# Designs tried in a protein design chat: VHH binders against Glycine betaine monooxygenase reductase subunit (bmoB). Part 4

Target 1, 368 residues: Glycine betaine monooxygenase reductase subunit (bmoB), of Chromohalobacter israelensis (q1qyu6)
Amino acid sequence: MTQNFFNPVTTQTWTNGRHNVRCVKVIQETWDVRTFCFMADQPVLFFFKPGQFVTLELEIDGEAVMRSYTISSSPSVPYSFSITVKRLPDGRVSNWLHENLQVGSELVVHGPVGDFNVIDYPADKVLMLSGGVGVTPLMSMTRWFFDTNANVDLQFVHSARTPRDIIFHRELEHIFSRIPDFRLHIVCERGDESGEPWAGFRGYLAQAMLELMVPDYLEREIFCCGPTPYMKAVKQVLKSNGFDMSHYHEESFGATPADVRADVEELAEQAEAEMEAVDTADMLQVEFSNSGKSIRIMPEETVHAAAAKLGLHIPKACGMGICGTCKVKKLAGEVTMEHNGGITEEDEADGYILSCCSTPKSHVAIEF
Short names: E, the ipSAE of ESMFold2; O, the ipSAE of OpenDDE; V2, 0.75 times the mean of E and O plus 0.25 times the DockQ between their complexes.

## First folded at step 2 (VHH)

Design b07 (framework vhh_vobarilizumab_d1; at its last look DockQ between E and O 0.07; V2 from the best seeds 0.00; counts 0 for: pae E 12.1 > 2, grease 32.1 > 24.2, SAP .72 > .668, placed apart)
Fold by ESMFold2-Fast, scan of step 2:
Structure b07 (fold): chain B 368 residues (1-368), chain A 117 residues (1-117)
Amino acid sequence: as target 1 above (368 residues)
Amino acid sequence: EVQLVESGGGLVQPGGSLRLSCAASGSIFDYYAMAWYRQAPGKGRELVAGITEGGYTSYADSVKGRFTISRDNAKNTLYLQMNSLRPEDTAVYYCAAEDYWSGFDYWGQGTLVTVSS
């Protein structure tokens, strides 16, 4: 009978890696697209860079299968994360997810990972180009911009087969109606029997359409996501018009079933490599000013151990903070020092630390 | 699900013409974008021409004005009319059916086109 709520003050951030999650919500987005919302068994904050993806570990017909899906939700709403899945006519996994994944379903997720994100490529003027389900990472980015009140000139061009196939149509219109510097353009290949008549652009995204919708498209940071032929057509337009492709970023779904399987295996391998890279990136810099040497160490490593790795021999007698033999002066940064009487309050006030029992909390500079 | 069978390849003299056909089995032909690809000996596979369900066409610069792609949805057949053929057009030509929005595709076995005097 007791309510159990997230405590937003004490909720921990998820770590990059393997997570057990539970589906808490299913939303029908279009006739063939669903959004699945997940939470962990223990409450966590799902922080990630908007545009990043997760890899689902599934068991389908007794077979282990991995599939990557972009996180369509934004880290601005971090108590859950969502993926948005289009049912593909011959797709084993997408059909299995639509038929079997429901509220209460449990699965394993690896992530978050991915280079396709707006944090690593900051720009004042952004162009988002999406085709079909490729809207998902761009929606994450757009939700992030909207929720953080980002000062960005955003042009969003979405391509869909018919008006019924426009994923997130009403939410996109809502967001873009609220911010003067956000402009939304939707291209439909053709009309359909559903809803109101389509009065916008028709056909495949063409150079003439880009010139009319986004006259300064060649001056923008471009994020493109969609089926392989959509992205090839976009790149052809950009390259033919002298666009600097270093300002073009894309995310791919693959072209053939064999290529899709290879891409999934590659993405799973990339996720493992990114986890190892994150461990290295979380290292803290320790600078030894007198020696002119510096090194990056894990947060759990001591200043004394850092010096030893550089061939610097700080005296050490006990290693437990009982004697002052390893005392050095800290010039900058913060450390956690757990000593047993080897340093006085006066020495601490003067900036001294015991290197054998001090671990950095930030980048630190030591006089040695 | 979809099977593609190419026909119409063969030996032709420079300046000649050939019409390739690709027959698709099943009732989903008009749901897919269609394309012709080619692969010359020792080269990678390249896009020659594409056509969407709605009839929008695209062509490689090397064939534009010489080749015409078309589709007959009632017959589940894709065509490539090749005019003013050059020795450089010698390749195995592949038919592909692609769901533009999903990115999944189907490939035929290919048909050899040899342009030689």
Scores: ipSAE 0.011, ipTM 0.268, lowest interface PAE 9.1, mean pLDDT 80
Fold by OpenDDE, look of step 3:
Structure b07 (fold): chain B 368 residues (1-368), chain A 117 residues (1-117)
Amino acid sequence: as target 1 above (368 residues)
Amino acid sequence: EVQLVESGGGLVQPGGSLRLSCAASGSIFDYYAMAWYRQAPGKGRELVAGITEGGYTSYADSVKGRFTISRDNAKNTLYLQMNSLRPEDTAVYYCAAEDYWSGFDYWGQGTLVTVSS
């Protein structure tokens, strides 16, 4: 009995929080890089901003370890999400994942979170600069632009050690070969020891090389991700050439705002507390006036998710507060709404909310 | 960029104790795996102890039971408590931090520990 996992009518969207997920696929990307794909036990749509990350809650050798990884998949394929992990010689967590994480493994993730994303920083001209495994968030972004037919002039420069180290090489070539406004440049530090000739750019990304590949780089929104020395070198080139650094974005797990960490810790504590006390007292009531149905939900759940639990289908497309499809009228109560432009100030003033990104702060009534 | 500065090295008698500190610059200390290395005269650099982001510790066999690595994330500081010191522990001790993307790529300048009667 093919469990109809994908009844689009009742599928919930995940929200920022603590989630139980299961590894459903492991993909060998390169000799030392693997992609791990995850699903939830219950059908959920994994909407997030391309470039965002999750934090894994792991137990390694009896010790609790938390580690953040960029979501390498695109929200345009919302039925699962993936992370792509490079095995590091002295990396405890990366080695553990490669050695122990397999299909059927269950783990807890926190998120999605992160400000390094293309939704918050829209631009017509984009330059992506990646080094090594730093390609992962930029690949998520690239997949998003490709799948949504975004009208973006995209330049992508990826730096790898050797040709065998190029993560997503075939997929990148495929994507960029199909879109005239997309251009891919790959730089390898050295040729392949295996004897495969590299006909592309060699060495380290430098100013002269960047100018040759992307002459208009100073006019682009720049997204950069890679090793610290790589990002430092990029920033130095940009600053020395008068680039407006307000248009420069970088992913550094080191730069994870203290608030994100605090949120993860808070979510973990809340989850522990909730496990101990399903205190029904903290549940908020959502009433749907047209149907006469009501449900109590957790504070982190969306109005859309509440409706879905009642068998009420509110139309939804993006799940990210962009398209406006999930707009409903709030009759009473307070919500926190985190939208990305899918609702106007006028609509908000008239009492409308986007149900896909609205979480109740109090008991609420919805006209639906 | 993370800067590491070691302190606490010095002269100690055999059987004595010493505590090394490594102060890290930056706001994201808790995202780094940390380690202590040492280099004795005429020898290569060797791993002494490591501590993961989650606090998992590992030790070289030569120091197991005598040395303790710990971290204070609030102070952005790594520690190495060295007890029952031996002459063979004489070395320059280095603090290292592992970046998410590149591994151990940040090093301190080192602090000298001399164990002598």
Scores: ipSAE 0.019, ipTM 0.288, lowest interface PAE 6.2, mean pLDDT 87
Fold by ESMFold2, look of step 3:
Formats: structure tokens, sequence, C-alpha cells
Structure b07 (fold): chain B 368 residues (1-368), chain A 117 residues (1-117)
């Protein structure tokens, strides 16, 4: 055989950067969810912090496309890494991956990166809250805790539409059945249409249900990933009960209307607090030339947030300056741009910026 | 390709009610989260209410207890029942369909709601 599954000696580990990888396995997890496993051509240990993500660099229909996916595998098995992708109706990237990515396919990924992880926030008692495919970063964390024999009291609450939609169901049951301090709660909106009964909790996660399942939730470090309305409701429950939000961590995936809305809502709340001080003289103007709209914002707000306040939708995937999806051309003015490799020096010389991580230093004009 | 068409806006007195509708023409209604946004004169767009494909709802603090979002998946229609309307609710209201974990968003053309005596 020419494929070498074992290399007895390697000195290389991967770090944040641009990597060529090859798909070595595809696993059908549910009727619409697949896991894709990757390796490098030369021996590399794929270390990362559980919860981190990579950004795929793809060409779809002749166009360059960047999309972020969490690493669903655990670094405890560092010989490969995996992403887990739900096929969405009319989803460009998710459908392309399901239709075209197969064993032997080569592609470029960027990363690993992300502040949503269990390494930077150690705790003795943890609560994980996930909805749908939001389970993927939390599965990476769970596998890590299990594989490393972590001394942690772990509560995991996962929400799915139906029992058929529970991603990693058999593995979750296996892990959580074997450790006394690990408890799993699965909530399904409804049973299967075939009439198979669901003996677990029914409906949607609510405060009363959370109190029943995890009565000590206010004492835990909380990691949450799922649809934005779900995560906002969780935050509201925690805040209304006096939870110390420095122990609350969440992650949302790329550019969505909910992600754009969350940025705008958060900025509006911050602006209301600052308006109580009655200090508007420091605002800077951001103009969008193609739309003819402009707005004045505080210097700490991003160009992307400015567009969102005007109802202008600049595409955004990673939100962290890695993928390049939010790239726009700056016609005038200066910005502070804190990117993580999502823009080239040539693009910067041509006047491009990443709107999601650029804040104005002067009045600016954007071609959008 | 999804098309979203809002209707039901109009002029109403403070304390009155309106029901907005959003008809979706396409196969993806059941898989997308849906939301209502509004854009008041001189302001940016803000989220009003959202509903997941399975029916979980969330609301902006300014509308909690007054507005109710709902969806009828059989009719591919999203609703916003707006009660106890105030002058500050005056805005163009937009329907949106949100792609979970992708780079695509869909928006309607908007419907005007004016709350004035």
Amino acid sequence: as target 1 above (368 residues)
Amino acid sequence: EVQLVESGGGLVQPGGSLRLSCAASGSIFDYYAMAWYRQAPGKGRELVAGITEGGYTSYADSVKGRFTISRDNAKNTLYLQMNSLRPEDTAVYYCAAEDYWSGFDYWGQGTLVTVSS
C-alpha cells in the first residue's frame, strides 16, 4: 500500500496559516450532515484548541469562496482533523461540499483560529448548550475531555428538531454513559414522522426546562453554540438571573442575518449607554458611495457595523479578518484594520480593506 | 431563488394594532430562520423579532410583550402581530430569511408602518 497511516516520527505541528490538505474520509452522520476528514501530504500533528475553526478556500462556479467551519474532531487524535457540514437548502457552500468533496480531493484551509475554546477558559464545572449543527465545536470539546480523562463535571444540553437530526447521537450516548460526572440531555422539538417515540424532553429549551435539567447552571462555565435567537434567549435568561457573564462563551457561524443583527443590536445597546453621557462630538462619518448612504459612528465601531446600521448588507463569514469575504474598496480616508491574513499586501495597496475588522480613524468613503 | 414579499403595513393610531405578512416563494422556507427587521427614519435596520424553522422565537426588548412573530409553514408565510403600537414603532418593516452557517441572506422590499395620531 502507498498510503502511510502511521509515521513513527514527526517533528512538525501545524500552526495558524495557509495549509494544503487532502480529504481522506467522508462519514454520513445523518440524512443531511457529513463529516469530512483531512490529512496533509507530509506528517503533521494537527494540534489546536478544542472549539477552534478553519476557513476553507474554495472555487465554486469559477468564483473564489471562503467559508469557516469548526473543527469537530479532537486534538487528542492529532493525525487528522475533521469538519462536520449540514446541507442547507439553497446553501451554496454546504451543497457544494456534499456534492463535490470526496476522498482524494485537495483543498486549502486557513487556521486553526478562534477564541471560543476550552483551553483558555478552564473550569471544574461546565455546561454546554447547543442547537443543531452548533454541536460541532462542543463535540470537539467533549471528545477532548473524554479522551484526556479530564477531571470536569460536564453537563451537555443539545437541541434538535427530531431524533433523526441528532448529530453524533450514538457517540454522545457512549461518552456520557461511561463517566458519572458527565450528564447528557437531548431536547427534540418533535418525534420522527414514522411514529417512533421520543422519551426525552420535548419542545424548545426554556428557563424552566434548563432549571429542571441542570439546577446548578448558575455555578458553571457555559459554552453555547446554535442559532442566534437561541443564544440570545440563553443570554437573557442568564442575565436576568444574575449570572456572571464573564463565564459565558458563545460562538456563531459566519455571515447570517442573525449574526449581522447581533452586531447591530449590541452596538445599539452600547450606544445607548454612551448617549447617557451625551457625547456625540467624536463620531466619524462613513460614506457608502454606490448606495449614496452615510452614517456617523464612534471610532471603535467597524465599517461593517456602519453598513448594517444603514441596512447595507456586506457579506461576512468569519468576522475575524481571516476569510476575506467582507473585503470592500476604500475610496478615501483611513482605517485601523486588525486582520488575520484575510487580505494581501497587493489588495491593501489597491485600497481594499476587510470591513468586519476595520474601524475608522478619519471620515471614510467605501465603494459599496 | 427565494422571493420575500411583505404586506399589511399602513397608518394606525397609537395603541392600535397591525398584522404584517411575508409570503415566501420558494422551497427553502422550512429550513431557514425567519426574522422581521425595521428601519426607522434616519436610523439603521434593527432586528425586531426572529423565529427558527422549528418555532423558537426571540424579540427585541423594545417590542417584547407587544409583538408576536409566527410562521405558517404550510403557506410559506411569516407573520408579525403588532399590538399596542407607539409612534417610535414607525418604520419600514422588512422580512428576512437567514441562512444558518452560510453566506447567503434573503430580504424583502419592505412595508411601511406609520403610527401617528
Scores: ipSAE 0.000, ipTM 0.263, lowest interface PAE 12.1, mean pLDDT 78
ESMFold2 (binder alone), look of step 3: mean pLDDT 82; pTM 0.827

Design b08 (framework vhh_7pa5_2)
Fold by ESMFold2-Fast, scan of step 2:
Structure b08 (fold): chain B 368 residues (1-368), chain A 121 residues (1-121)
Amino acid sequence: as target 1 above (368 residues)
Amino acid sequence: QVQLVESGGGMVQPGGSLRLSCAASGFTFSDYWMSWVRRAPGKGPEWVSTISSDSSYTSYADSVKGRFTISRDNAKNTLYLQMNSLKPEDTALYYCATDYEYGSGYDFDYWGQGTQVTVSS
């Protein structure tokens, strides 16, 4: 009988590509943040540049979903890798991971990849600026510096909403207490009513705070990761003080749920106002019979564009009438269709049209 | 709401070229890394290429390296994939995807509708 053990002499290094992994550890970091640690079925050494990410391949409610997460662990401990995920109130993927990903869970990951890393931008004096879960790539970099005894002057400034929201708080304090040239600064917007008392800096990261915490901040290689408003404020301070932005590196992510909702509401209100302002006598109605939806469009708009405005997914492979992928059956009405061979004469005789190159001439009904 | 609309696919002979486009709306496109992902008939999703928010970094799957080029136009909120020297094994439905989530509250489950690429004689 044989057993397969982890053998450090023969263990292979992973390469960029598709990997089957299993969750071996789950850590509750804060009230809404968890770290998931993974290993491969066959022992693998997970080498990567600190700050790089992986993309998770998931199946949620029968749909294929891919999401990228920074590797929060360090390649200095290569027998596993970790991601750190904050549970978002309206998040589909973050909520699914928190509810379903547990020790023993199997999934596919793609990677490692990423330009936001400390290896490609070596420097003797480094400033890390993080907001919220933006701490994750910077934590990977910090763990790497600590484990390799890197000769670096490191200043780390982390911004959190409240003291209980400080991700990796204990580990950061431990690392930074051990190395004389490592300095940790934490700014909290406010104190936590139910949590640890906060006697440090309060409010939003401001230029005055940077000048007090890191007087030589304009002479450092800067790595920044956080919410859009946070990074915008940091860049404004740096640019206003003549910082050479070739020494500024950031990991970008989008607007908060509130910003996204505000933009969507504004766009929806604008679209409604524009629709009300248009002479409705010039508009044509497109009805989608199977979904029970209809919309009024201008004569020059395509059937495919009308469907998209209603959230209906009609497959599309070209847009020039060359392929038949956007083919739908027209039940009533007239369209102008200029195609380049993507539909047969038999299909046209049966009432089919290519939605991507068909514009209504009358009110039309489509089987979709 | 986040919307990603892919286009530019079609039928092409081996050795041919196609340029895919992805129109993004409902989020600050210039703040996101973007990727192309494909799904061939009977296979799971395969990552194809990634581009950083400022275009300073690009990465490619080994299967497409040297043949495909990813690019973006942040002023137009559009992602592109230039595909050259196409092979039958490149036949798939191609999706663009938002590549980053860091708990900023941006958690999107949409890849867009996809655009079909068929490489055959």
Scores: ipSAE 0.012, ipTM 0.260, lowest interface PAE 8.6, mean pLDDT 78

Design b09 (framework vhh_8h5u_2)
Fold by ESMFold2-Fast, scan of step 2:
Structure b09 (fold): chain B 368 residues (1-368), chain A 119 residues (1-119)
Amino acid sequence: as target 1 above (368 residues)
Amino acid sequence: EVQVVESGGGLVQPGGSLRLSCAASGFTFSYDDYAMGWYRQAPGNQHERVAIIYSGGDTNYPDSVKGRFTISRDNAKNTGYLQMNSLKSEDTAVYYCAADFESYGYDYWGQGTQVTVSS
């Protein structure tokens, strides 16, 4: 007989890494958006910084696929975490999730990680700008502010295609109606296809709209999440008006199919063959101190690839510096690291690097 | 505004070929941001995806068109293409181009272009 007693006093928090989770709830948010809620097999507390994300490890049509999704739930409700997924007509992963992920489904997630979070950038005045499903990390932040009774002046500007496409519309209205210093503004590209009239702003977010909605927008800490053209348009407005971009934060996700299909052992075999053919004149030494192993690699090769060539398996999810799963401590040397939010400035100051997007500039020593 | 516009549709005889084009405006396609797909709607049928090209260049096709249709894109021209060979009467439909933002779901659909396969 197995007894599954959840003891909140002794329950441990999760750590950055690989986790086995089970879907415990599926919520239909809009006609094309669902929220999936997860728990671990053994109860854990899912603490994270609001705005952080997880990377899903999936098998679709016999292929290994990785896809990052922001955590839409708040760490103030830590016994589960949720992701919110819009079904894209062309989306391989989003369609698979909507068709196959159900209560009882088991999957692997990597995380939590992400530089796009509200904890590392505290401010008295915050502006959240979201487009479409880009509302998800900002909803996590908003839920956190609401649940912790944060003393913050919050302006939230959300852009959607139509009124029916406004994700979390009723919950946002509820939260923003209850807190005097919270203001909600919604822009719709066009009216509701159900025939219901939209009385608010129409079109794409324009500078004039932003000036009317949030007259002090240039005095705020800004968090922006949405499609690439939306974020580019926002940045153009901010830069053209002299905004200090050190107070602008954005989230961007992506993965190439080639980067997520490669088996680490197969990559190691390819790398070994390439090393036999390469001129060693420009090679740089990478030393793994805990393993007692070292290898010489070309400056274009990543620290992660170097580890793989030695049979060392550093976890890797996205391959583009987003997830932080490949984070290792650098003991010596210099690297070029091109990341998309998977590591904090604090971690970089402490000597950490993302091995999947770090290439050596000098001889390097890694704690692995 | 952000939109996509299809062209290249028309009347063709069975066994013939057509090349559809999808011109994007208001943004430029990049491998990291967009999947592009072609969909069709025939009278009495549901919308059906006939081709997709994912960010990074991988493609997928349903069995009904596999080996006959080829999707491609030219990011320098901001244009997607669907090469349709060995056309059959059941390929008669309005063809739509869609651009998907791979993360954070915004999708943009064209107005459609009519393809008619008949003698």
Scores: ipSAE 0.000, ipTM 0.262, lowest interface PAE 12.5, mean pLDDT 78

Design b10 (framework vhh_8h63_2; at its last look DockQ between E and O 0.10; V2 from the best seeds 0.00; counts 0 for: pae O 8.7 > 2, grease 29.3 > 24.2, placed apart)
Fold by OpenDDE, look of step 3:
Structure b10 (fold): chain B 368 residues (1-368), chain A 119 residues (1-119)
Amino acid sequence: as target 1 above (368 residues)
Amino acid sequence: ELQLVESGGGLVQAGGSLTVSCAASGFTFDYYSMGWSRQAPGKERELVAGIYEGGSTYYADTVKGRFTISRDNAKNTLYLQMNSLKPEDTAMYYCAREDSYYFGEYDYWGQGTQVTVSG
């Protein structure tokens, strides 16, 4: 029986809302910047507009804390999304994330949201101006343009304190070296402590420097992200030179917009209400026969998630029902399995399921 | 030794006004951009206002139109005039010297002065 390998991808796309996600990778970008990569327990494609952000719902020291971070990854790689966080000396959330968030950590995110994105403001000529960690939304945009082979004349000017502080340095160089219509300019305020000479632009982004790097900057759609003083300086240059500010876009690392906060709060309240309404009677038991462990889970939870809660590690690669790595034998019970070709009909007939995309419909027993 | 000493904090009613000051010493005050940050209980420290070496200013959206940052270089003093105060403005207010103009980072902070706005 020819395995119908041509089944359409049936994986759901996430929508703006409250989502449970799990950290699956932590990447050290610089000495004080980390990227956290997330996946959902259920197969979900993370589509969003490049430049958008999510709001993390955290509990720190017994207090509920909300903090927004730009999605630094591109929707062109939809199996996961990432945020890139700089540690701030006095930052409560940034420090907590760096100190506590690790592979396997679960948290709630709200979004994606935001109007600082390249989809809503299409242009043939684009100028990206970033300062420090403000590179993150612009990197998402750049990755998107690169991956989609967008026909865009792109100028990218990134300002960093020192060479060691350049976030995504190698990747930026790689991307911009491959596309003739992409130009990268990096400005460092000073050299690094290691004494490595910086051969590029030095100092602060001023008018003369901008004119030298991007002579046609007044004709471009400008996306700017960085610290308040940086963005202030940029706007001053633009305004003083007669730039049409309707083509200027910026995002601040500041407080979550009031409307977004209201939405997040509403969603959180709804979630709490739903949790309170969950009848324990609706919980389903998942038994793992080899370990002798069992757990009661909600009907929407996967067999893989059930195992994880028990400290049982079922190998998983894609989490999307594609690779088959999470295949386990179901000994009893019924599940709903939404796979994308990662299991054969023969395997299913033999009682196997993909644990990453199987949700129990009854009490189930798994050979694991 | 570099020092930043804040003063002028206190209790004020909503809608009221208050001016906090920062006395700077141990560095050439007129060569640095300065700023005010605040931290409310359970919240992260946030930049409120900044003033550049040349006197240009910037403000957080939450305080724009209500707060005014100024400096007296002759007195090595930074000021923050706060008008139309709201309970949400309740925080410890910190004076800071800017380390980098373009990165919005500050390298030195005072001990802070408490501002409490009663509703």
Scores: ipSAE 0.007, ipTM 0.290, lowest interface PAE 8.7, mean pLDDT 87
Fold by ESMFold2-Fast, scan of step 2:
Structure b10 (fold): chain B 368 residues (1-368), chain A 119 residues (1-119)
Amino acid sequence: as target 1 above (368 residues)
Amino acid sequence: ELQLVESGGGLVQAGGSLTVSCAASGFTFDYYSMGWSRQAPGKERELVAGIYEGGSTYYADTVKGRFTISRDNAKNTLYLQMNSLKPEDTAMYYCAREDSYYFGEYDYWGQGTQVTVSG
């Protein structure tokens, strides 16, 4: 199917759970980093807490593989979501994504989940410390603050290998130039020999740099994301200066090529446990009696979309409730059906519904 | 200057054991995650084992249960103990330091040590 245009007034809200998505945009961020933007097959609004992540289901060389990535986009732009992926040397999944994931690619994702977010830890003064690709959840948070006109004093310190490795460099400069209480600091391990000139701080993030860039760093709510040695060094500085670690929050990316080759059953259990961490109390069961299949969906999802997730192909032509092509018989339960003449009152009385414009109000059973 | 120097490679019979070592210098060893990659002629490089700064380890499915990675922070040395070696394990083995700002990215490799398994 072709890409759908979203109507912001009537678009259904999706929060948490399993969803089929399609890659609609690929952005080259640096020489080895790409952002992949996804939309759902049915129009949805992707709401989440900035800093949360999703887990991707992939098939690589005939093997089922699962991998988690933080959502780098903001819920303030909810018609799509993005992940930002660095190509890792010898990395199985990151290399597969860079080589194979393109506009039109279809994936199954689980989530969003995660405790590393700014909503649960509100503060007037925030310090974000990022190393390399650890910028991704902090960028989501920063975009959210910018788009919602948050009344926050934000200090952002980003560490990169070289100037050319600064992920989101131009967008960060844009955001931070627009808000007086937002300040951006970038540290590079070294300069590019033949690349972008660098006149800022050089080397590894050190206590002296923090004292110069953010003199009140010990008075801020701190969000830190980066490689393990980076975060270890940050924590050592904070602890040695008597920082109250209850105001320190971190997220680490522990995934390696070996982890993605680990037991698929174990990874599936982790994804299922994380899905249970989201509110499933309002999830509704949709049973397809003839096929013997069933699935739990959020109340805002259509019967047609539920069938598609199970590999069931209910015919669909217009998607607006006009043509009647997606007509199926409902055996039990209640739905909200908004149609434009694609079904007769006689068919409705006999229990028929248009699957493409019917959303469950209760657990439902469909003859399909 | 960062230096990683591998040693201990050689010819070994199928079913045998071998330990390769990597001497690191020029950086604060215990702050970095370290790993071992291998490359056979005409094949792509494969990450086989890694060890985090805290001592936690990971292994590729091809070597899990047979290889053991370890580190000695006092000696700035990384080890790979290889047991139950197979002809398919024949490769040049490289010691690698994980990139300090990019988890899972290895930014420095040694010259490698050749391991040949006869069978």
Scores: ipSAE 0.012, ipTM 0.355, lowest interface PAE 8.5, mean pLDDT 80
Fold by ESMFold2, look of step 3:
Structure b10 (fold): chain B 368 residues (1-368), chain A 119 residues (1-119)
Amino acid sequence: as target 1 above (368 residues)
Amino acid sequence: ELQLVESGGGLVQAGGSLTVSCAASGFTFDYYSMGWSRQAPGKERELVAGIYEGGSTYYADTVKGRFTISRDNAKNTLYLQMNSLKPEDTAMYYCAREDSYYFGEYDYWGQGTQVTVSG
């Protein structure tokens, strides 16, 4: 890849959409965690809200696979973006990335997207709570606060299994040692497997430990990311102590999706055939305003299927209305949505729907 | 102490049915997604079925339509109903709990229960 110098007059800025990128650097963060850095072939400013994620469009053993990863880099250095991936023992995608994604590799990503970010929820006092690889969106936020000289009082509590599993440990210590209003607390379940003792906090994060580390935690804007059990335990502590949950923000990822590219092409071909054969009087229009494309579908078909028939790639992971990755904003019209908790009542009030489990009741317009 | 104890395995004729169960203790069961994995001799462990803490389920293609995972949060018990069993389903079946720290991982496994399908 040949480096191009920044030209502020003509440099494009990426926004939510489908992007071709190339891996330009691979960094070994811990014994089983790597960071992959990406750039476009032409200069692009990778602006996003710290905390957002992308979805990788992969082909593994001839199958289309979609997998979401938070952006671990900060938009304060916008010439590239990074994801950070832990090699999972049973993880098909994570192992594939570690084994096959190298400098020079090209892939497609979708995004950036996500409501979990520090731009939309500004606060003077912040508490970040992470478990394991849940550190990655919070690292993006931390780097942003550090790089932009943000005026925030930041407390960061990170939980890891062992000391050698602490992702970004050296950089976190560096950042937090340089700013008086930044405090870092690391909790390890047990000592290092290499035998070196751990002198910091031990065990699982508990209310008493949180009170010792961050006594004013109930007064802070809280950003939490980790596996579901971690986040549920945190929420239970907060709720049982009367925390106003409108100041609590969390993020999770979707499951590894299957065959989305092939399905999209197949549905587009099917839509052409259906339009030629069917009476359009029973069909409802689904308009995608950002792309300027529209299609008429039967009321039994989903908004996601409609996008796929137009060659538009709305990210999808679970397909069951749980993960939220297929969330899009409805600008007009009515849908029937059968979800399983992947969307909040607040999101519904703001006009969001889960495209993978929403079917039109009228003509609809979608911001995509 | 964290425990996952599988039971209900045995010898079954091809085409038959079997239910395996997993008794969980030492953690807040309804906070966790749970799963069943299996390992046939000489093969790697593979995920068979998973159930989210909210009740939604996922299945490997090789068992979809034949196996049903379920959970009883009041009894801290995970179940796998296996119907239309094939000799290829012969394996040690393990109960697994979602990792507290790492997305997409399981951090604790039971001792397993052997399922053998003859015919």
Scores: ipSAE 0.028, ipTM 0.565, lowest interface PAE 6.7, mean pLDDT 81
ESMFold2 (binder alone), look of step 3: mean pLDDT 83; pTM 0.828

